# VH-VL binders against TBC1 domain family member 23 (TBC1D23): the designs that were tried, part 24

Target 1, 182 residues: TBC1 domain family member 23 (TBC1D23), of Gallus gallus (Chicken) (q5f415r38to219)
Amino acid sequence: QLPADLRAKVWKIALNVVGKGDSLASWDGCLDLPEQSIIHKDCQELIDRLSVPEDEKSVLLLDIESVITFYCKSRNVKYSSCLGWIHLLRPLVHLRLPRSDLYNCFYAIMNKYIPRDCFLKGRPFHLFRLLLQYHEPELCSFLDTKKMTPDSYALNWLGSLFSYYCSTEVTQAIWDGYLQQA
Short names: E, the ipSAE of ESMFold2; O, the ipSAE of OpenDDE; V2, 0.75 times the mean of E and O plus 0.25 times the DockQ between their complexes.

## First folded at step 14 (VH-VL; framework fv_imvotamab_arm2)

Design a6 (from y4 with heavy chain D100E; at its last look DockQ between E and O 0.06; V2 from the best seeds 0.00; counts 0 for: pae E 16.8 > 2, placed apart)
Fold by ESMFold2, look of step 14:
Structure a6 (fold): chain C 182 residues (1-182), chain A 120 residues (1-120), chain B 112 residues (1-112)
Amino acid sequence: as target 1 above (182 residues)
Amino acid sequence: EVQLVQSGAEVKKPGESLKISCKGSGYSFTSYWIGWVRQMPGKGLEWMGMIYPDDEDTRYSPSFQGQVTISADKSITTAYLQWSSLKASDTAMYYCARLEYGEYGWFDPWGQGTLVTVSS
Amino acid sequence: DIVMTQTPLSSPVTLGQPASISCRSSQSLVHREGNTYLSWLQQRPGQPPRLLIYKISNRFSGVPDRFSGSGAGTDFTLKISRVEAEDVGVYYCMQATHFPLTFGGGTKVEIK
């Protein structure tokens, strides 16, 4: 419902990353983590499922792998496929963002809206909850119950799983719905 | 203002237990590692270990592994350093400090220090 | 463990004159992401340490311009261009690139 170009602009505003600098500018660009092969494999699997021209897949692969690698290096986090980061990146990749914007959006999701190891209240949760009220009222009620207990970790997992099993266009439509509310 | 405020000076005998505290304020306590640093009288600084209060992930210097316990209570934004049995050689100034930039980086701010004196 | 060796151990300096403190690490301090986590701390008499410089050469907020850091790899230098009375104290380098985190032995800056 939102044109693709407008969607990217609206999402950057919603994530409060408009005007942020290029965090990767100081980075030497080396993809040399011990776990780099698993990062590469996960990124390749994501790219293989995208509907983009073959000649653009190599550049996009480098961008995604660079975002994950730099985040791991700068935050000193060891990458694992179980962290679900590919699923958080999937809806962002289709926006055709510059690498700097892709990183800033990913960072905002990871550090301002979703706790590193635990889900906390934030814009991703509010967006997810709002969209659920229109599609799955029973699940929305269940999630509200979990906000009051350690079960908030399950809510964070459910959010990641939702992105894990849904197509990019479905995930983008859900996120667009948040911004079309009056 | 971001602050780390430590508990007061302690005078103990060898063999006694002790738990000193470091209370953080003015920032998101659960979002940063808190480290502990020992300074023996007239000596330099020694990193003892650190804790991430959100999930209690705790890392110890090999020199201090098994000799102290580092813990945190995020509900009162407080980190702790604890001995089960003090030795005279534990006499020192102990600082807590917040680690910027994730697991590695630099320490800012520092607590005011807690002087621990162990003697009979 | 990474050994951080500071020289000199003591630096008596006339007010208004420069001071230079060297720090050498036993291994490269370049982290796998490309940054070097070498910092400099100042400990004034009777006070806790405070941060002066991070990532080799970045001056922390509120630190006077007379402090500067430089170096690469294993060799690092802290310079005070014109020593003031308030600069008296012990200066430490610290590395956080490698576990465990380690400090240099300290350099005492004092007025001659």
Scores: ipSAE 0.000, ipTM 0.476, lowest interface PAE 16.8, mean pLDDT 78
Fold by OpenDDE, look of step 14:
Structure a6 (fold): chain C 182 residues (1-182), chain A 120 residues (1-120), chain B 112 residues (1-112)
Amino acid sequence: as target 1 above (182 residues)
Amino acid sequence: EVQLVQSGAEVKKPGESLKISCKGSGYSFTSYWIGWVRQMPGKGLEWMGMIYPDDEDTRYSPSFQGQVTISADKSITTAYLQWSSLKASDTAMYYCARLEYGEYGWFDPWGQGTLVTVSS
Amino acid sequence: DIVMTQTPLSSPVTLGQPASISCRSSQSLVHREGNTYLSWLQQRPGQPPRLLIYKISNRFSGVPDRFSGSGAGTDFTLKISRVEAEDVGVYYCMQATHFPLTFGGGTKVEIK
C-alpha cells in the first residue's frame, strides 16, 4: 500500500484528474434536490464515523454534500442511500482534498469503475448472471433455487468498489493497487 | 508537436444532421479539456462547451446547452461536435482548442477550424 | 455570465507606434485559489486564434516581447510597444475563471 502522504497525489494521477481543474465552477451552490434530506443525513453519518476535528466537520460536510448534489444535478440522476456512494466517498474524504478534487475523483471512479445502471435489477446484474451461468453453471443453478439474484448479493460490493464491507484502511489498500493497474 | 486537426468544410441544408471532428496528437489526449468555439461570419469568438476525454465529462455554455452535443473517442484521440438538426444560423467557423484549465486556463493549440455553411 | 468588454473596437495604428487594448470584466476574475485566468488571443486574417498572453501578463512561448499584458481584478490591458505589419488582426481577451468561459468582443488592429 501507498504511504498516506502520497496517496492523494498517486490517486489523482491514477484517475487522471490532475488536468481537470475546477469542475465545480458551474455549481450554483444550492442544496435543493428533492432527496436533499436523505443526502444530508447520509453525509452527516459519514462525517460522524470519521475522526475529524470538530472545527472541520461543517466544512467537510458541505464539501461532501455539494459533491453529491452537483453530481446528481449535472448528470440528472437521483440519489439513493442504497447506491453506496457514501462508501465510495469515504476513502476519498480521508485524502483531505479540495472540494474540486474530491468531485473529480468521485466522478472518475463513478465513470470508470462503477458499472452503468448499477442499481437493483440493473442491467449489469443480468449480465453478471449470464456470466455466472457460463463460468459457474452449478453455482448459478444453486443460487436460482434460492431465488438469489446477483443484485441481492453483489450490489453493495460493485456499487461501492468493494468499500461497503471494508474498513477505510483496507479499502485504501485495495484501491492503491486497483487504481494503479489501470 | 501538439496538434489539433479538424475535419473539412461542410455544406448542409436546414434540418440535416452534422458531426464534425477534432483529432489531437502529440500529447496525452485524455488529460486535457477540449473546447469548441463558434465564430459566426464577421463576428467574435463564442465558447460553446468542452469535454474531458478521459471520463467524458462535458460542460456546455448555457447558450448552447441542448443545441449541440459534444463527445469524444479517446481510442482515436478525437473530439466531436454534432447537431441533430442544423439551422441557417448555425453557419459559422468552428474551432476546437485544448484547454490548460488546471494550471493556466488558456487555449492552446487551436485547430485550423471547420467551416459549416447551412443554406437552402 | 461574465461579460468581457473590450475597447476600442478598432485601433488604427501607424507602423512602429504603440497600441493599447483594454478589457474589462463584469466581475472579478480572481479565482478562489488566487490565480486569474485572463488570456489574450490574436487572430490574423484567415487564421485561427493564437494564444499571446496567459494569466494576465505571461507571454506564451514564441510570442515577441513587444506584447505585454497587465491588470488585476476586473481591468486588463494588452500593449504592443511597436506595431508591426504582422500584428494586423483581431485581438480577444478571454476569461476562464468562471463558467461559462467568455470572450471579449474583439479589437481590430489595422495599419494606417
Scores: ipSAE 0.752, ipTM 0.905, lowest interface PAE 0.7, mean pLDDT 94
ESMFold2 (binder alone), look of step 14: mean pLDDT 94; pTM 0.962

## First folded at step 15 (VH-VL; framework fv_imvotamab_arm2)

Design b1 (from a1 with heavy chain T58E; at its last look DockQ between E and O 0.75; V2 from the best seeds 0.00; counts 0 for: pae E 2.2 > 2)
Fold by OpenDDE, look of step 15:
Structure b1 (fold): chain C 182 residues (1-182), chain A 120 residues (1-120), chain B 112 residues (1-112)
Amino acid sequence: as target 1 above (182 residues)
Amino acid sequence: EVQLVQSGAEVKKPGESLKISCKGSGYSFTSYWIGWVRQMPGKGLEWMGMIYPDDEDERYSPSFQGQVTISADKSITTAYLQWSSLKASDTAMYYCARLDYGEYGWFDPWGQGTLVTVSS
Amino acid sequence: DIVMTQTPLSSPVTLGQPASISCRSSQSLVHEEGNTYLSWLQQRPGQPPRLLIYKISNRFSGVPDRFSGSGAGTDFTLKISRVEAEDVGVYYCMQATHFPLTFGGGTKVEIK
């Protein structure tokens, strides 16, 4: 586990985002997606769970919401609460990064560590089922009998880089090791 | 030594496709942007776009969006600029340059340039 | 887009005399995080551009101390205290604070 004061620096290096700059410099700052209310709600909930000074909450909220909104716009993807992005952002928010770094780290994690098409009925979960069938055939059969597809229980884990059910401290410890493996 | 080496001069006709290259060496290729800059004969510098080789994040100037494609192959530390259909107005010197956008916002080093001539 | 306006277009200078180039941006180049990504480039005849100054006033490695940069916000200046023959060329300011990155129109420095 990294010292708290070094975590931001080490993660930035590990994610190779030190030279990326401010991606949001090209953005007009408009928070106007069709699902913006959901984005805002989820961001607000995240902020409410954090131990942040009251006078910093509004700025942090704007930063987080901007990161998600810009990501959606730039990548032409739709936000959904079930994707677990808020949980990805949780440990990053604790680093108290500038908005530019927050986005770059988020982007890097999404790009490098989250499987492509990681949503309900996505391809990764078909592959996961095959792996389960190979390694744990009895369990796979049992789950099939119950009509439980991998995305029903694994999306939260894979889509959040294993942060969904973990505390921030535990997630940080996991990510400290995981991000430095590359 | 940090350097960028570009492909040789090109002579093409209107309508032809073209892909020029910029190879980086002496530094972590994936950790810096590679930008492309156009300089028409006797004219100034124009930023066209850039790519971050690590994740192939592409950025274009609005003036060049849809007109060119920027790509990179990090396995051979090479960036590319390509046209699907050249125009006479594409005649220019094209430079690639390394951009440290995060800390300095500077272009260094620069490639030696690739002269592209498009004529009937 | 940020418009970078350089003046003068041409600067004929006597050897050993100073030269001054102005660059004005249509908007402030101060980034919200506090940095100002204004650079100066030199392009000698028949050569690619070369970085001289970054972040307004920092000389790049290998750049002679006769080159200096100053300014703030929207107004920037490149000064050559004593022009030498090797300083002949076109100088460009560049901003990287706002997307898209933009260059000034260039200033041609030549010897009288």
Scores: ipSAE 0.811, ipTM 0.911, lowest interface PAE 0.6, mean pLDDT 95
Fold by ESMFold2, look of step 15:
Structure b1 (fold): chain C 182 residues (1-182), chain A 120 residues (1-120), chain B 112 residues (1-112)
Amino acid sequence: as target 1 above (182 residues)
Amino acid sequence: EVQLVQSGAEVKKPGESLKISCKGSGYSFTSYWIGWVRQMPGKGLEWMGMIYPDDEDERYSPSFQGQVTISADKSITTAYLQWSSLKASDTAMYYCARLDYGEYGWFDPWGQGTLVTVSS
Amino acid sequence: DIVMTQTPLSSPVTLGQPASISCRSSQSLVHEEGNTYLSWLQQRPGQPPRLLIYKISNRFSGVPDRFSGSGAGTDFTLKISRVEAEDVGVYYCMQATHFPLTFGGGTKVEIK
């Protein structure tokens, strides 16, 4: 349980992004993906749930939308709400990082800890839900009432299990422990 | 002592492929960008692109996008510059250099250079 | 792309005399976080480039104190207070504030 200012420094060191600098410098700043309205909607929903001053929300919205947009452009991937990236971004946003550091941390997490094949819709994730429903039907029913898809469970399994249910402080403590493995 | 050691000179024909290497030592290889710089005979320096070895984040100058591939193997602390089909106009000296992009905005150190000669 | 224009293209200098090299950028090199990532490189004949000055005016470790840098915004200068025989070579300015990274065209320093 680290103080918030120190936690941001520890995460950047643990993710090994201190030396990356302004990786957004190569981006033209255009928010013009075909799925951009979906990205904007998901980012707005995240921002609406934050306990931050209202004048900071518009800047944060632009920051996270920019991060998702440039990541999709740089990796040639199509964004979908079912990928659960908002759950990975939530603890990072609370670190109050500059946009370039936020991008560098997100990029490192996605490349080092999230399998690339999980970016695509896959039938294996639907099989996971069927097996979960067979073995834990009450939990599966509860997750359905929270609008969590099987792809979201699988994608977010190790990195963000508590982001949906937990306070920022608890979520950051879980990430602190997780990142100590790196 | 921080060092970058490049592979030896190459003599090639147009249309051939080539991959040259840059091995880093004496520092945390994964914590800095490695950049590639071209110097055509009797000309100045041109930045080609860079890679961050830890997460394989790669960036290219627009002039070189699609012309070369930059890659790294962090297990042997080595970066690569690769052509799928060389042209006579690729004849040049090629340097790798460590970029401190996060603090100082400098290239240090530089490799010794790899001379690539492409002639028919 | 940011154009870096160096003058003069060639600077013949008598040993022990000063040399001054100018570098102008097509846009401000002040990064939005406040730093100016302008550096100077020396390339001696037959050698790779070598870092001399970073962030406008900071001398890199091991660089003689006869080298100094100055400037702001778009206009930068490298000075050699007393040219020595080992200073023969081509000098480049470079910017890392904007993408892509770009170099000046070079200034050849040679002994008369």
Scores: ipSAE 0.500, ipTM 0.773, lowest interface PAE 2.2, mean pLDDT 82
ESMFold2 (binder alone), look of step 15: mean pLDDT 93; pTM 0.952

Design b2 (from a2 with light chain A96S; at its last look DockQ between E and O 0.66; V2 from the best seeds 0.00; counts 0 for: pae E 2.6 > 2)
Fold by ESMFold2, look of step 15:
Structure b2 (fold): chain C 182 residues (1-182), chain A 120 residues (1-120), chain B 112 residues (1-112)
Amino acid sequence: as target 1 above (182 residues)
Amino acid sequence: EVQLVQSGAEVKKPGESLKISCKGSGYSFTSYWIGWVRQMPGKGLEWMGMIYPDDEDTRYSPSFQGQVTISADKSITTAYLQWSSLKASDTAMYYCARLDYGEYGWFDPWGQGTLVTVSS
Amino acid sequence: DIVMTQTPLSSPVTLGQPASISCRSSQSLVHWEGNTYLSWLQQRPGQPPRLLIYKISNRFSGVPDRFSGSGAGTDFTLKISRVEAEDVGVYYCMQSTHFPLTFGGGTKVEIK
């Protein structure tokens, strides 16, 4: 829905991170977690799948690895590949944000839009189902017949499915719609 | 119009817990950091930490990491500074301030201050 | 931590005369994206701090034009062109370019 050149600005406003500034300033820049090699490997795999000029890949790799590393340090969370963070980062990377903005957007998504799920809350459930119906109505219908809640096939499954079947433009359009509803 | 109003003065003994508040009004509470600043009697200003209420991103000065907890409740536009166990050295004036940590670098407004006295 | 050194520690000034306060940082305050986040605060006796100047030289809304800021890199100056009775208090420089945020030690301005 949004032109690519404006998408970054709209996402920062919608995620309410314009006022956060350089939140990486508190970090010493060290990539020294015990699981750092796993983080590096997953980031390299993401970069290898992107249509990014070869001369930009090493800078982008450092940015993504830094974002994951600092998030783990600031939240005291151990990284593992099964967390699915790479799928969340993919559409953000295409915004071509400075590292601090990339971190701020990632942090906001993780803390505001990944469901703090309780089956008594309907909003994340309904927003996810609406996005699925827009893109894959037959799959949505199938999941309904299996009585699976949207939270049980949540961001990890949707992100994986959309990344596997969809272009970057379609994935960004889905996030544009989701952010406008939240 | 834009205001930060802090909770009242506290007199406590060492070992007691305390939670002081800072209520914002007249602006978009979720779009700015709220910082906490200590001023010990007769001394200058010390930045303690800050929170971004919208996503609860919280940062502490290394000197205060582990000594206090900063939190916020955006539904009532209020930030908090909390001690689990006060020490006599915590006797000070505590200010909250709204921070534009982005384009402008403003630190405005400041709360009126909360005097915390901890004496045995 | 960035050390912010203010001079003088005390500045007794005759009413109507100028005052000048210096602030020096232990490292450059130029942010990697280009801005310099150096602010000046005023704290009147018994009151909370008040913002005067942000980004070196920009007067905050409602601040009289007798206050001006200047400087670059590591050296900064706050000037009051004509000190009035209401200007008595302690003045702090503050940087938010680097983490943690740090203040100068303060300069007390008094009427002699």
Scores: ipSAE 0.451, ipTM 0.758, lowest interface PAE 2.6, mean pLDDT 81
Fold by OpenDDE, look of step 15:
Structure b2 (fold): chain C 182 residues (1-182), chain A 120 residues (1-120), chain B 112 residues (1-112)
Amino acid sequence: as target 1 above (182 residues)
Amino acid sequence: EVQLVQSGAEVKKPGESLKISCKGSGYSFTSYWIGWVRQMPGKGLEWMGMIYPDDEDTRYSPSFQGQVTISADKSITTAYLQWSSLKASDTAMYYCARLDYGEYGWFDPWGQGTLVTVSS
Amino acid sequence: DIVMTQTPLSSPVTLGQPASISCRSSQSLVHWEGNTYLSWLQQRPGQPPRLLIYKISNRFSGVPDRFSGSGAGTDFTLKISRVEAEDVGVYYCMQSTHFPLTFGGGTKVEIK
């Protein structure tokens, strides 16, 4: 594990976002997506679970919601609670990064570590099934009889970079090693 | 030495496609933006867009959005600017430049420029 | 878009005399994090642009100390304390605080 005081710096370097600057400078600041209420709700829930001083919660909420909203707008993708983005943001939020760095780190993780088309019925989960069939054929057959496709369970951990079922501390420890190996 | 080397001058006709290149060397290519700037004959500088080679994040000026495509191949530390269909009005000098957006803004070096001439 | 207005358009200067170029932005260039991303570029005849000043007043490596930048908010100035023959060219201000990045119209410095 990295010392807490060095984690932000090391992650920024590992993700290669130090020179990227403020990506949100191109954004008008409007939180007006069709699914904005869901985004806001999920962000609020995240904030409520964190040990953040009360006077900092509103600013942090705005930062997180802005990151997600801008990501959706810039990439022309729709937000969904099932994607696990909130869980990706959880470890990053603990770093107390400025909004620019928060977005850049989030973007980097989404681009480099989350499989393409990582959503329900996405291609990665077809591949995952094939791998499961090869390495664990009996388990694969059992899951098939139960009509359990990989995206029903693997989306949670793949889409969150294994943070979905882990505490922030455990996730940070995992990411400390994982990000530095890239 | 940090430097950007651009491809040679181009003479094209309207309607033709074109892809010019900018190769970086002497620095971590994936850790800085590469920006493209147009300079029409006898005119000022116009920012067209930029790309972050590491994750291929690309940004365009509204004036050039949909008019050109910016791309990069980090394996050969090269950025590209391309047109699907050139117009006479695309006649200009095109510069690439390294950009540390977070710390410095536009940063040296600049490429030597690529002159594009489009005429019937 | 942020409009960058430079004055004068042309600046004829006697060798050894000072020159001053103004750049005004249509909006404040102060970023919410506190930095001001205003740069000055020099373009000599037949050459690509060269970075002179970044963040209002910081000289880039290799830039002579006769060049200085100042200003705040929306008003910025590039000064050459004593113009030399090699200083002939067009100077541009550039903002990168706001998207899209924009340049001034340029100021031509020439020797009388």
Scores: ipSAE 0.841, ipTM 0.923, lowest interface PAE 0.6, mean pLDDT 95
ESMFold2 (binder alone), look of step 15: mean pLDDT 93; pTM 0.948

Design b3 (from a1 with heavy chain S31N; at its last look DockQ between E and O 0.50; V2 from the best seeds 0.00; counts 0 for: pae E 2.2 > 2)
Fold by ESMFold2, look of step 15:
Structure b3 (fold): chain C 182 residues (1-182), chain A 120 residues (1-120), chain B 112 residues (1-112)
Amino acid sequence: as target 1 above (182 residues)
Amino acid sequence: EVQLVQSGAEVKKPGESLKISCKGSGYSFTNYWIGWVRQMPGKGLEWMGMIYPDDEDTRYSPSFQGQVTISADKSITTAYLQWSSLKASDTAMYYCARLDYGEYGWFDPWGQGTLVTVSS
Amino acid sequence: DIVMTQTPLSSPVTLGQPASISCRSSQSLVHEEGNTYLSWLQQRPGQPPRLLIYKISNRFSGVPDRFSGSGAGTDFTLKISRVEAEDVGVYYCMQATHFPLTFGGGTKVEIK
């Protein structure tokens, strides 16, 4: 009976990935990119900052490293730490999705919400917010109540937004527990 | 009701380019993969690849990787199969089909087919 | 790639009699999450393929109950309990468990 399970279902519907299936089936499983050590390092840093049991860390590390690796292979793009992909992955990891669902959500975000030109002072948050309002008005309203104002690159804005949302859900779970005691 | 309608038959010469289309109707076009299948004259079915139109995620059979381009335009609910330079061996019937890859692993419905003839 | 081997290549049958088509895969078609994505398609002369059976044994909507599927792992069977004239055509098994998706070579069912 987990609120995180419901949140994962909502995100898969909002990102329109329920129908994609096992997207990793076309991947040979090899972590052999020239940039693999950088990918591994960034993934390890993310995992080290998560408060998860030690026996789960190695599985999560493999999941997120696999997602990044296959995305780079499937899109023929070179990974760089400054692209901010870790910011996008952090809130998705909190959803505790199977690896294939994690990849599908990441792919959808990257291809639907990340503008081709990410070097200009754009408003990708505005575009992302409009799409959320159409599909997830409750989430959009909730984010508005937190008064998100920082102006940053599109990836940083999206990453900050996702991180803030997950933090808020934890806070609400704590309050729900407190209210049940009273 | 739910249907895929393909563009008409094509007669081409070797070296020419070609783009054939598959228009979906009667369902949420963006919620399903569209696959392409080749059937050479008198032969069986060969899966060529597929695209998820919503985010343009594309996958190719290794046999067809680099041989064709699969694309889609979700605003007009249409998928495409494209050759930059046709060969005589490309003479075949080409089907599009909707794939439910997420739950059932099936192709339904199928388009009526597009016959491509490359005469040399 | 997963090889799908169908037998027989041709199945002439007397009208009203049963037909049985075998499909063997080179690897198990059980997906790691537990489902087996094995489908059967029918292609009538001059027509596109159509779905008959999915996930081994489930009939698709509008498919007569004289069609049935069975099997597990690597061995699968399509049966037609009483062949009718409209059942003439080529039948294909297809797997979607592994990438790339692959078809069997086809079995021609015809009335003798």
Scores: ipSAE 0.529, ipTM 0.792, lowest interface PAE 2.2, mean pLDDT 81
Fold by OpenDDE, look of step 15:
Structure b3 (fold): chain C 182 residues (1-182), chain A 120 residues (1-120), chain B 112 residues (1-112)
Amino acid sequence: as target 1 above (182 residues)
Amino acid sequence: EVQLVQSGAEVKKPGESLKISCKGSGYSFTNYWIGWVRQMPGKGLEWMGMIYPDDEDTRYSPSFQGQVTISADKSITTAYLQWSSLKASDTAMYYCARLDYGEYGWFDPWGQGTLVTVSS
Amino acid sequence: DIVMTQTPLSSPVTLGQPASISCRSSQSLVHEEGNTYLSWLQQRPGQPPRLLIYKISNRFSGVPDRFSGSGAGTDFTLKISRVEAEDVGVYYCMQATHFPLTFGGGTKVEIK
């Protein structure tokens, strides 16, 4: 586990985002997606769970919401609460990064560590089922009998880089090791 | 030594496709943007776009969006600029340059340039 | 887009005399994080551009001390204290604070 004061620097290096600059400089700052209300709600909930001074909450909220909104716009993807992006952002928010670094780290994680098409009925979960069938055939059969597809229980884990069910401290410890493996 | 080496001059006809290259060496290729800059004959510099080779994040100038494609192969530390259908107006010198956007916001070094001539 | 306006377009200078180039941006180039990503480039005849100054006033490695940059916000200046023959070429200002990155129109420095 990294010292708290070094975590931001080490993660930035590990994610290779030190040279990326401010990606949001290309953005008009408009928070106007069709699902913006959901984005805002989820961001607000995240902020409410954090131990942040009251006078910093509004700025942090704007930063997080901007990161998600810009990501959606730039990548032409739709936000959904079930994707677990808020949980990805949680450990990053604790680093107290500038908005530019927050986005770059988020983007890097999404690009490098989250499987492609990691959503309900996505291809990764078909593959996961095949792996389960191979390694744990009895369990796979049992789950099939219950009509439980992998995305019903694994999306939260894979889509959040294992942060969904973990505390921030535990997640940070996991990510400290995981991000430095590359 | 940090350097960018570009592919040779091209002579093409309107309607033809073209892909030119920029190979980086002497530095961590994946940690810096590679930008493309157009310079028409006797004219100034125009930023076209850039790519971050590590994650292939690509940005275009609005003026060049949809007109060209920027790509990179980090395994051979090479960036590319390509046209699907050249126009006579694409005749220009094209430079690639390394961009340290995070700390300095500067272009250095620059490639030697690739002259593209499009004529009937 | 940020418009970078350079003046003059041409600057004929006597050897050993100073030269001054102005660059004005249509908007402030101060980034919200405090940096100003204004650079000056030199392009000698038949050569690619070369970085001279970054972040308004910092000389790049290998750049002679006769080159200096100054300014703030929207107004920037490149100065050559004593023009030498090797300084002949076109000079460009460039901003990287706002997307898209934009260049000035260039200033041609030549010897009288």
Scores: ipSAE 0.795, ipTM 0.910, lowest interface PAE 0.6, mean pLDDT 95
ESMFold2 (binder alone), look of step 15: mean pLDDT 93; pTM 0.952

